VH-VL binders against Protein FAN (NSMAF). Designs and how they scored, part 1

Every score and structure here is a prediction.

Target 1, 98 residues: Protein FAN (NSMAF), of Homo sapiens (Human) (q92636r189to286)
Amino acid sequence: NISEKLHMECKAEMVTPLVTNPGHVCITDTNLYFQPLNGYPKPVVQITLQDVRRIYKRRHGLMPLGLEVFCTEDDLCSDIYLKFYEPQDRDDLYFYIA
Positions, changes and structure headers below are counted from each chain's first letter, unless a header gives other numbers; antibody chains aren't numbered by Kabat.
F, E and O stand for the ipSAE by ESMFold2-Fast, ESMFold2 and OpenDDE, each averaged over both directions (binder to target, target to binder). V2 = 0.75 x the mean of E and O + 0.25 x the DockQ between their complexes.
[cut] marks letters that were taken out.
The coordinates of atoms that the task and the answers printed are left out; those that the model quotes come from them. Centres of patches stay.

## First folded at step 1 (VH-VL)

Design l1 (framework fv_lumrotatug)
Fold by ESMFold2-Fast, scan of step 1:
Structure l1 (fold): chain C 98 residues (1-98), chain A 120 residues (1-120), chain B 107 residues (1-107)
Amino acid sequence: as target 1 above (98 residues)
Amino acid sequence: QVQLQESGPGLVKPSETLSLTCTVSGGSISSYYIHWLRQPPGKGLEWIGVIYYSGSTDYNPSLKSRVTISKDTSKSQVSLKLSSVTAADTAVYYCARVDYEWLSGPFDYWGQGTLVTVSS
Amino acid sequence: EIVMTQSPPTLSLSPGERVTLSCRASQSVSSNLVWYQQKPGQAPRLLISGASTRATSIPARFSGSGSGTDYTLTISSLQPEDFAVYYCQQYNNWPYTFGQGTKVEIK
């Protein structure tokens, strides 16, 4: 049963040590989601907002486009690094989490 | 009061591009996600893709690069293009809505569907 | 992709009978499951979302239950207008996937 309200969505890339893949970032009142585009081998990433321990704004290629999210558990949610196309989208997402 | 209506050619030749339009009335296409789905005769439903209120898109991997979904907010229309069609693409095509307040959710409003036959 | 399997393929019933339809996912869909009704020549109609939440204007005789991988749709007392094909769908993972449908027909 899903009763989540969507607060924001935008395009972003999830950065990993092996590959960077474009996808869609969505934040609700309870969860942060990253939905990879076609061909990406990872499933939808879901992070419960109450499990977020730290969040850092990062520069990516000298632009203020990076956001690193640290979780409480590797089994339930993994740390993620997101690269945005627009600085404002990165800042808006940070606002909803912080 | 939201209404969705599909339109486009009912017959497309093999190897050509299938092009359909979904016209939305009674609501703003900028306020919800529009999905395209299809149903081949006598078979079940298949999800094709979505366009979000921001204009971003996601597509079913099985249709691999043949699909493009776009929208024209001024005309309240969402378009589907499927390239390199074959007989396997013969189906009733639907557009359907997911309310923007839900990241992912049920299709609460559907168009009536339009049959597209791929044949010479 | 998540594979959705519905059973049985066909149910032959009389008006007034209780109907139970099953839907199984190849992996957990966390209750992000929808039931639709489709009559010949018509688009699917939303019945239940989130496994158990009845949609607006849907009669109380329709109810959904289940969690994880196993879900059921129940019609407590089948009415003449309820003879149709019923589909389940998951919206937990991309791509969205549907079951093959269960046809509820007159005995």
Scores: ipSAE 0.006, ipTM 0.580, lowest interface PAE 11.9, mean pLDDT 81

Design l10 (framework fv_lumrotatug)
Fold by ESMFold2-Fast, scan of step 1:
Structure l10 (fold): chain C 98 residues (1-98), chain A 123 residues (1-123), chain B 107 residues (1-107)
Amino acid sequence: as target 1 above (98 residues)
Amino acid sequence: QVQLQESGPGLVKPSETLSLTCTVSGGSISDYYIHWLRQPPGKGLEWIGVIWYSGSTDYNPSLKSRVTISKDTSKSQVSLKLSSVTAADTAVYYCARDTYEFDLSGYYGMDVWGQGTLVTVSS
Amino acid sequence: EIVMTQSPPTLSLSPGERVTLSCRASQSVSDYLVWYQQKPGQAPRLLISDASTRATSIPARFSGSGSGTDYTLTISSLQPEDFAVYYCQQDYNLPYTFGQGTKVEIK
């Protein structure tokens, strides 16, 4: 939502076992969003920050670019794995949520 | 157990190409990254480069113009070639594995190393 | 490149003593800090990864701590087999870089 305050926005990829989808990550005071680039057949992913239960910094290849976000089962939330292009962007998002 | 073993000539002449092989046993070379490192006698460690399980490579910028790392999965070997060598390239050369598992919270570090092979650059 | 600096260069100690080794990075490495032990004539041995995670088979007397730019390796009670050179390494950014090493030698 436009009414939400944007804290951070950066480029990232959402990694799944089947496909890797480039897009944008936006984090606000209440939600984490992943918006796939145009042409990818995936909807916008929205995770309410209150539903995040665990987050792990991960290495994607040799670089500290990965972030796994685990959310509560109560909302039928799907866990996501994000790969960032810059280690600092991944760390900024991690420390904001943690 | 997984083991790594370096091999190659112990003496290389200045201006020639240094060629080393790392042989992997007890595991599949396709399951991990292989790094090359070196250590001049009495000095510290220097990272040379890496080959990913996919075959992609990354090199230390200071050596990038002279270094090539490649692998032969059928022989379970990773090779290092360093061209235009000088006395400054005299060192013990090591190969080491690094592992990344998609869904594991494993170690981030080089946990298995070869014993090292001394390469002397002299005439 | 990230420059790693270790201190002190040499420590002379007796078995049973506590030893603390320092490692400083020229910029934050966000806990992507690895410690290795190297004995004369041998390859380096992984001790600690991710700043504080002890590798398999490494005795509990070894511990790592720190964050940002400053990291420490501690050996709570030196054993005779612990006299070696210790290296820190960042694996935060390519190229990977190492400190110059700290030699722990018998007094």
Scores: ipSAE 0.007, ipTM 0.613, lowest interface PAE 12.0, mean pLDDT 83

Design l11 (framework fv_lumrotatug)
Fold by ESMFold2-Fast, scan of step 1:
Structure l11 (fold): chain C 98 residues (1-98), chain A 122 residues (1-122), chain B 107 residues (1-107)
Amino acid sequence: as target 1 above (98 residues)
Amino acid sequence: QVQLQESGPGLVKPSETLSLTCTVSGGSISDYYIHWLRQPPGKGLEWIGVIWYSGSTDYNPSLKSRVTISKDTSKSQVSLKLSSVTAADTAVYYCARGYTIEVGDTYEFDYWGQGTLVTVSS
Amino acid sequence: EIVMTQSPPTLSLSPGERVTLSCRASQSVSDYLVWYQQKPGQAPRLLISDASTRATSIPARFSGSGSGTDYTLTISSLQPEDFAVYYCQQDYNLPYTFGQGTKVEIK
């Protein structure tokens, strides 16, 4: 009863104030996942879509590649900033969350 | 405050390689996307390519066979090389800085160098 | 590549007039549209990003609007320093492409 349907998967970077981490992002009907590839302390970032409070498309170097995901004030959900390599991937992900 | 400054020869002979340098001061080039653009005298702007902070590059397909963008972080410089030039490559060449997420997307700047004129002539 | 077409090529206007510049993309750019101002001998200056978001130093008389394939830049009351060439650019897809420019000149 908790099976997830995958909607899309692509490459992205998770951006933090001091470092960016390349990885994979995937979105299902219930969750957003980011799997970091290089040195990020948490092996997988998981955000339940019901915990997403707001999402904002952001520019990264005049490029439409950024996506900020803000969670509810719930302790189990962390805000993230994702930078995509392709504008279409960012827009597709936004479509599935929004 | 970050500044971008283009430099290189103002005159290049046909069939030779045009080589320009963009020097970034006031910040690390590893924190920025650097774009190259050009503008022939009296004409519009053309995007040449970009080098991302990761070091990967994307080029305008119309120029891809002739263009190479690279960076040297120790010198805080981004270089543009355009091979087999013709008179059609005569233009003012600009480098431009992209935004950084660490400083936020609300800080939009004039992020262009002054430009440097390159004339292709014998 | 996405082709950007600006119209008109030239506008002759007096200070205080309202000006509207048009930019059309050959396909939808989903509001990923940027406007630049360029004065003779100077590098382009960022005016508007994401179709309607004014850059921090840009006066309120500049505004951008539009969606899909059709976009406009409006200057509500033209000032002497606003006489320049204006370019639109799409940053939706590679390669990034510019319109040919609209020259706003003093009448």
Scores: ipSAE 0.006, ipTM 0.577, lowest interface PAE 12.3, mean pLDDT 80

Design l2 (framework fv_lumrotatug)
Fold by ESMFold2-Fast, scan of step 1:
Structure l2 (fold): chain C 98 residues (1-98), chain A 121 residues (1-121), chain B 107 residues (1-107)
Amino acid sequence: as target 1 above (98 residues)
Amino acid sequence: QVQLQESGPGLVKPSETLSLTCTVSGGSISSYYIHWLRQPPGKGLEWIGVIYYSGSTDYNPSLKSRVTISKDTSKSQVSLKLSSVTAADTAVYYCARGSFNDLTGYYFDYWGQGTLVTVSS
Amino acid sequence: EIVMTQSPPTLSLSPGERVTLSCRASQSVSSNLVWYQQKPGQAPRLLISGASTRATSIPARFSGSGSGTDYTLTISSLQPEDFAVYYCQQYNNWPYTFGQGTKVEIK
């Protein structure tokens, strides 16, 4: 949405039980977006920040790169697990949502 | 067809730094996850680390204090440096491309032929 | 880290026999499991990914199955070119880990 102000962009991977998807994370004043990269035809994941109920910092192996985002039981909002390339990017996103 | 080729000294002295180069042809390394793996003679495979298309890296925790992976996209090369080597670092070293068939990049569809590095005085 | 255990360590077989190789993970890897073949002096060759998806150019006699912690690679009728070491790898959890290998040899 053009009315949204972008606060942060970084590369990350979306981790699912079956597959890990490289992509791009964008956070605005109202939404968190994950967009799959490399032309893979997957829909953009959009989470309204108001729908976020819990967030957890996770280690991916020994590195502080993981972030689990839990949202409402709404049909339009899905829980997401993100693995970042940089610990600072993970921490910046966590701080912004928390 | 994508091809990977390892190169570098076959002999390294204990306590020195092992330096290897992987040259990629037939594709762009800026679009690939390039991994380094090793295999001591007569033993199994160990994952060392990866450099992502962004240039960010992840290393095996058992090696991370000694390992640096970097790339030069203009030369189509990925480099591995392993410091403070011992006889336990004697192995065939491989570079490999992560497969995106299931979008992970975390298993390996194209491998270099491997280069033997012996750590000996 | 996830520990991968392959069994048996060695199989001595004749051409034409059916071969089943086992790979067990210390925790569930959710079918994010891959099999490689390695012949002496060569790099490993990708055989199966996602536990059961055969890679391009891999003969139909190779098949993979399993879920959770237990996986198998089957060669329905062993050919002379199939004598090699076979490795499993998990890619569910970082760092990525390999089994120690099963050697399929003549005799």
Scores: ipSAE 0.006, ipTM 0.575, lowest interface PAE 12.1, mean pLDDT 82

Design l3 (framework fv_lumrotatug)
Fold by ESMFold2-Fast, scan of step 1:
Structure l3 (fold): chain C 98 residues (1-98), chain A 121 residues (1-121), chain B 107 residues (1-107)
Amino acid sequence: as target 1 above (98 residues)
Amino acid sequence: QVQLQESGPGLVKPSETLSLTCTVSGGSISSYYIHWLRQPPGKGLEWIGVIYYSGSTDYNPSLKSRVTISKDTSKSQVSLKLSSVTAADTAVYYCARDLGYDFWSGYFDYWGQGTLVTVSS
Amino acid sequence: EIVMTQSPPTLSLSPGERVTLSCRASQSVSSNLVWYQQKPGQAPRLLISGASTRATSIPARFSGSGSGTDYTLTISSLQPEDFAVYYCQQYNNWPYTFGQGTKVEIK
């Protein structure tokens, strides 16, 4: 949206118990978005940063590549697990959320 | 305000690598998604690829084995390399900015003037 | 990939006339559709994004409509500077794809 400022974008995978989805993560001053790389028209995840309650850095196969975001227990906000390709991208995203 | 300018050799020999540079002024390339597109003479537009804010890239599947896009933020430049060129790669090449109104990329509000690259011996 | 088809290929019109350009996608693009104008020797110019949202500084005579697979660009009263080739583009699926263009020419 024209009212939001984009701070960061990078490639990441959204990890679920059944499937791992490659895509793009975008963070603005108000929202976190995940858009799959499979050609879907819009982000499948949109989290308002004010709804984020906890954020944890995780290791994925010994590498510091994981980030788990917990929202309020609300219908509008789902917990997500993101796996990054580079540790710096994960740490940069953490900086903008925290 | 923001201006994009393509540059590079106008003539490339078959089987060689086509190399172009897009210089961005009036803004920071690290704040934009920059795309490369091309248009063969008398034909329509084809999307080549994009370099995102982060430096990550995505390419048109039809070209991905031959294309590399990179950026140098200190010089405010984005480069395109296309290997193993043939006459079918003769086109006007454009770089374009995507700032969008949504956070999913896909349309271009500022374009460079375009540079004609002819593949010929 | 999604194939974009524009019709008609060419329109011969006089200034002041209403222009209607069509763009059809091989599958739904969910209003993720863009219109560009291109004059000879120039880069394309963004007109409309999201099927119906006019870009900054684009005159009100340009309007876009449509949904699903069928989209239309309308120029309510053609000006001399509007003679150009018009392209539609979808950004619903990768790779992004363009129509072949409609040429709007004088007379």
Scores: ipSAE 0.006, ipTM 0.626, lowest interface PAE 9.1, mean pLDDT 82

Design l4 (framework fv_lumrotatug; at its last look DockQ between E and O 0.05; V2 from the best seeds 0.00; counts 0 for: pae E 13.7 > 2, placed apart)
Fold by ESMFold2-Fast, scan of step 1:
Structure l4 (fold): chain C 98 residues (1-98), chain A 125 residues (1-125), chain B 107 residues (1-107)
Amino acid sequence: as target 1 above (98 residues)
Amino acid sequence: QVQLQESGPGLVKPSETLSLTCTVSGGSISSYYIHWLRQPPGKGLEWIGVIYYSGSTDYNPSLKSRVTISKDTSKSQVSLKLSSVTAADTAVYYCAREGYYDSSGYPLEWYFDLWGQGTLVTVSS
Amino acid sequence: EIVMTQSPPTLSLSPGERVTLSCRASQSVSSNLVWYQQKPGQAPRLLISGASTRATSIPARFSGSGSGTDYTLTISSLQPEDFAVYYCQQYNNWPYTFGQGTKVEIK
């Protein structure tokens, strides 16, 4: 859809308690998408930006690479933890979504 | 058929900025994630960076401080600039497309299915 | 970064022979492994992705196998056009890294 403008993209990993999966992050006017690489059980993660309640910058292995995104409790939305390969990509995404 | 073609100077002096262009024909650069890679004489391939649909970029951490990738959709071109070159930057430089699916139009296969022919850059005084 | 090691550096063979090429990663790449073929003066050509999936138009004599850290490319009956350098690449971690290549040459 042309009404949904793509603003930023980067490579990142989605962190879960049991496994970390590489993938691609996209931000549009309305949504955050995580498209996992092969081997990830859920094919696409979509978070509507209006449903984001909190975001936290995190350290991962002493590096400023983590970002936790928390959705509203009442919506069908999954919280995610992203680990970026570059601090600047993490910061760019944080400041766009915040 | 989609083709990628690299161009630029064959010789660059140490400490100067290397500038290369990748021209896309038979398709739109807006439809592809375009990467730059290089191969020093007699050595293996090294990934340099990528430019995505949005214009966002990712770079190899070892090169990040010296590399800029940009695109000009009106000219159907992707450009690579590498600053402060040394003899270690002597290589054949390639542009390449990340894997592409006709039906999805969103190719997230993190390998290279189409390559330019390559252009040799020698860094020498 | 993940270090990719290919062995042997060179193989001298005759047409019709079976050949196996090895690629090892310094840590698991979860089958996110690609093989490329490069002929002199040419760009690399995609052969196999996901460790074992042949690319479109690649002959059946090429096959890939392996998991974790150890991967193999096999050519069941070497043809004259198969003499080339073969590279493996991991795409499990950023940045992407390549092996140093195995040259398959005429005896």
Scores: ipSAE 0.430, ipTM 0.798, lowest interface PAE 2.2, mean pLDDT 84
Fold by OpenDDE, look of step 2:
Structure l4 (fold): chain C 98 residues (1-98), chain A 125 residues (1-125), chain B 107 residues (1-107)
Amino acid sequence: as target 1 above (98 residues)
Amino acid sequence: QVQLQESGPGLVKPSETLSLTCTVSGGSISSYYIHWLRQPPGKGLEWIGVIYYSGSTDYNPSLKSRVTISKDTSKSQVSLKLSSVTAADTAVYYCAREGYYDSSGYPLEWYFDLWGQGTLVTVSS
Amino acid sequence: EIVMTQSPPTLSLSPGERVTLSCRASQSVSSNLVWYQQKPGQAPRLLISGASTRATSIPARFSGSGSGTDYTLTISSLQPEDFAVYYCQQYNNWPYTFGQGTKVEIK
């Protein structure tokens, strides 16, 4: 949506139990987008910010690079887990979502 | 038709800052991911960094501490600054556009489909 | 970073001959690979993307194949205008990286 105000974009990976896919993260005033390079699981993963219920900073290995986003209150499985390449990118994205 | 053109000083002294501009014509830079790359004489290509729609940037880790990429949408220009240059920074510098784009503004492919002609920057005393 | 290795470094051929260029990645790039052609004094030109898709206005004599770590660019019949340096690039992992290039020169 061209009318959305872009806040931040950066490189990241989407991590699932089966696979890790590199791609681009984009956050606007209304949505969080992840576009995997290989188009899997889909060309664009979209999360409406209004639907976010919980967000957690996670360590990935020994580094503060993980971010877990939940759109339900009681679900144990996150809607998206992102691994960043830079700790500052993780923290900046957390700021715009939280 | 969209075109990219690099411009800036062709000679920079060691320890100074290399400064280049990429002018995009026939389109708006706000519609594209713009990358900087370089190629030392007789050698291969190296990716420098990218600037996104939002103005956010990502850089090659090997150059991150010295590189700054910015843009001026009103002028349809993307800038590259490389500080503390040495002879190793002598190269032809290119700006390039990443891939084709869908209706949502995201690239369909992640390659460089459009390049500037390149500009030679020589670092010498 | 992923290291891209091209072979051979130089290839001397005559017009009409079949050309096979190799590109190997240090780890799988999942077909997120692109080939460029570069002539002296010019910027690289996009040839093949996604290992097999030709760019607009690229002659049918150019084709790409491969998967995982190994990829090939083929020119079925070399034309005079095809003498150039060819580069492969991966865009599967950050940062993007290029092969060192293969120079196709006239014999």
Scores: ipSAE 0.136, ipTM 0.793, lowest interface PAE 2.6, mean pLDDT 91
Fold by ESMFold2, look of step 2:
Structure l4 (fold): chain C 98 residues (1-98), chain A 125 residues (1-125), chain B 107 residues (1-107)
Amino acid sequence: as target 1 above (98 residues)
Amino acid sequence: QVQLQESGPGLVKPSETLSLTCTVSGGSISSYYIHWLRQPPGKGLEWIGVIYYSGSTDYNPSLKSRVTISKDTSKSQVSLKLSSVTAADTAVYYCAREGYYDSSGYPLEWYFDLWGQGTLVTVSS
Amino acid sequence: EIVMTQSPPTLSLSPGERVTLSCRASQSVSSNLVWYQQKPGQAPRLLISGASTRATSIPARFSGSGSGTDYTLTISSLQPEDFAVYYCQQYNNWPYTFGQGTKVEIK
């Protein structure tokens, strides 16, 4: 059985040093997926939840809408930085991961 | 146990730059948003700004043209610089951390649950 | 930005009295309100978050209430250690803003 259980999905933006990329995020019992609308850097960005080491709630643009996810103990750059449109979506995703 | 400590000169001349450092001990600076606030003697508190984990900053619009907040992760330090000071900048300066969720899931975000002891900076000739 | 107005500016009271402190916001802050206590020479201490939730180790004589624009902090029976300045702060909108404080002093 290879089915993943979907826990939630919502719209979000992936924040990179140069741009933000709008797309769709979903979380399952095993993975976090982000699908950017423009396909950059790839059609689906995947993070395995078992690999997550650090996760932080962040303020983005003066609003409590950001979430940084790290799969490393010590790196300064996150594996993904998500900006949500609604604080509840960020908080819900945080609780599924943390 | 996490602790915050402000350090820097207690006296600054008018028109010079006020420069303070907040040292975080007993925890990782990468886990917290560090804010600067100030309180003129006998008056209320004013929020100055914040530095996020990513290094991004936000500043109070009233001070934005004169303030810079930066961090040195290797030294667990957050710095405040306020340029072109006047007597109106005389205050006790605090660094503070924005709350986080504890192990019980208690929401601490968006307000300050840990403060440094504060350091008085006097702007005078 | 949201202006926070505290009243009264000063209260002179005796130990054992009940006090209610007022904090009014210029627009709704949706219970995103916190109360701090500050004694001379000390940093503020967190009392109440979310308008009504006591922080850990805060005595039950402190309670917060209110909604929308109007919030109150009540101390049911003042103790000698409760004479201090009390500040409200909103965290609904950037920038975070504080009231000017209410000083509770010994009569």
Scores: ipSAE 0.006, ipTM 0.532, lowest interface PAE 13.7, mean pLDDT 82
ESMFold2 (binder alone), look of step 2: mean pLDDT 87; pTM 0.880

Design l5 (framework fv_lumrotatug)
Fold by ESMFold2-Fast, scan of step 1:
Structure l5 (fold): chain C 98 residues (1-98), chain A 122 residues (1-122), chain B 107 residues (1-107)
Amino acid sequence: as target 1 above (98 residues)
Amino acid sequence: QVQLQESGPGLVKPSETLSLTCTVSGGSISSYYIHWLRQPPGKGLEWIGVIYYSGSTDYNPSLKSRVTISKDTSKSQVSLKLSSVTAADTAVYYCARHEGDYLFGESYFDYWGQGTLVTVSS
Amino acid sequence: EIVMTQSPPTLSLSPGERVTLSCRASQSVSSNLVWYQQKPGQAPRLLISGASTRATSIPARFSGSGSGTDYTLTISSLQPEDFAVYYCQQYNNWPYTFGQGTKVEIK
């Protein structure tokens, strides 16, 4: 969307039970996007910020790098788990969502 | 109005680090994804890497161990460093951007710098 | 990585002739294909993106077509200023890759 204001983007990994997908996270004033590096140029995962119900900071080993985002029961919204390479990126994203 | 200009030494000795700067005018580097590309004499173009809005980077796997791209928003500059150079790194180096400011992944280059020739020779 | 192959390598033409340049990808790039023009001593210039969308200020004589693995750039009536090397690029898969170029020389 051309009218969305980009607040932040950074590298992250989307963590699932079977695989971890490296990619990029982008947050605007209305949406959270995740694009896998091995995928198409278009964003693969989009979460409308109004649909975010809960957000939790998590540790990965000794580092505060994890972020779990829980959505409403809407059929267009999926829960995601993101692992960041930098603690500051994780905290910045949390700030924009919360 | 947006212009990109590469600068840096035209001659680098083998085994040393190649350092180039891309200066952006008529716009802010924080509003663009800036890419580095190169073209060896008589050959085609090769994508080197990109720096995103956040300062995150992605590099061509063939160059990843030797490449660092960084930016200084106060100077409106993006820097490329390529370590351990050899004669194979002789090329015209370009910085470029694309129009996908609010979404990532659409990477074609609508604005290019004029290019700067870097020769690796002793 | 996706390998981009352009043909022919070189082409000598007279002004006014129609020319067709081919670009083939080693696997489908889903129309995420770009054409650039590069004149001697200059940086590449964007001509076509998304396989068929002309960039701003590009003359109507340039057109792009194709899908999947096979793409074509057509210049309907070659002008003297069209002397250049033409490159295709895919942006479907990372890393982004370019063809080796087709040189168009005016007789």
Scores: ipSAE 0.007, ipTM 0.621, lowest interface PAE 9.3, mean pLDDT 81

Design l6 (framework fv_lumrotatug)
Fold by ESMFold2-Fast, scan of step 1:
Structure l6 (fold): chain C 98 residues (1-98), chain A 121 residues (1-121), chain B 107 residues (1-107)
Amino acid sequence: as target 1 above (98 residues)
Amino acid sequence: QVQLQESGPGLVKPSETLSLTCTVSGGSISSYYIHWLRQPPGKGLEWIGVIYYSGSTDYNPSLKSRVTISKDTSKSQVSLKLSSVTAADTAVYYCARGGDYSEWLLPFDYWGQGTLVTVSS
Amino acid sequence: EIVMTQSPPTLSLSPGERVTLSCRASQSVSSNLVWYQQKPGQAPRLLISGASTRATSIPARFSGSGSGTDYTLTISSLQPEDFAVYYCQQYNNWPYTFGQGTKVEIK
């Protein structure tokens, strides 16, 4: 994957109904990656950007820190909800994916 | 091909700041994540922290309040600063390559030679 | 943090012998386990990653096995250059943690 161009990299938490997983978010010209830092059983999440159907900014604890990414229903892609530590990182990721 | 080399003062006084540099050749520090590790004489290895492509960092919680890792891409260098040192910080310090944006948690496949830092008055 | 425990602390062996080193994690590391070899005055050398995958240029006499919490490094026929300290490391959980090492020394 070194052939892809990296646009940004930051820390975030992946929010699920059962747990939140701190990890790293990377976005390239073709893919969105999330890797959990705490060895949670979830493997690295890879979402091809062309499979993203909808992206929605959310507030989290009064701050503009949330981002929910919805994939096409026909693909093997999974929806993801990310909580950022910095509002600017959330906004930058939104810019690159939208 | 890829080579890492640590450098910096080998002697630091108690309460002062330990400062080391890792120079990377044969590969770009923008292509991989660079880690710092240490090994006290006769003891095992301890992970200190990592610097990512963006310049963001993660540190071992046991050292987080005292450690700073930064990079200078124009010089192909990664630096480590550890403040308020004590005799317990005497160790061989290593920089190592491990991971990239698609797989952040990878083993360390290339290591520097290591540099001994002694904390003594 | 995950605690890595290696046993035994020291093994005294002769060339040609089979050696088996053990590494236990305090909780499952899902085969995200690395073995390193370290000689005095040198940096650690990557031997095995993913519990069982030999690194480039590592002789076939080195093999790794195990899963969950229990892992083993085997050297099928010890060579003179194999006398060293061996460390295991997990890269499943942050922060990365290492075992205390097993010293393989000449008898």
Scores: ipSAE 0.098, ipTM 0.714, lowest interface PAE 5.0, mean pLDDT 83

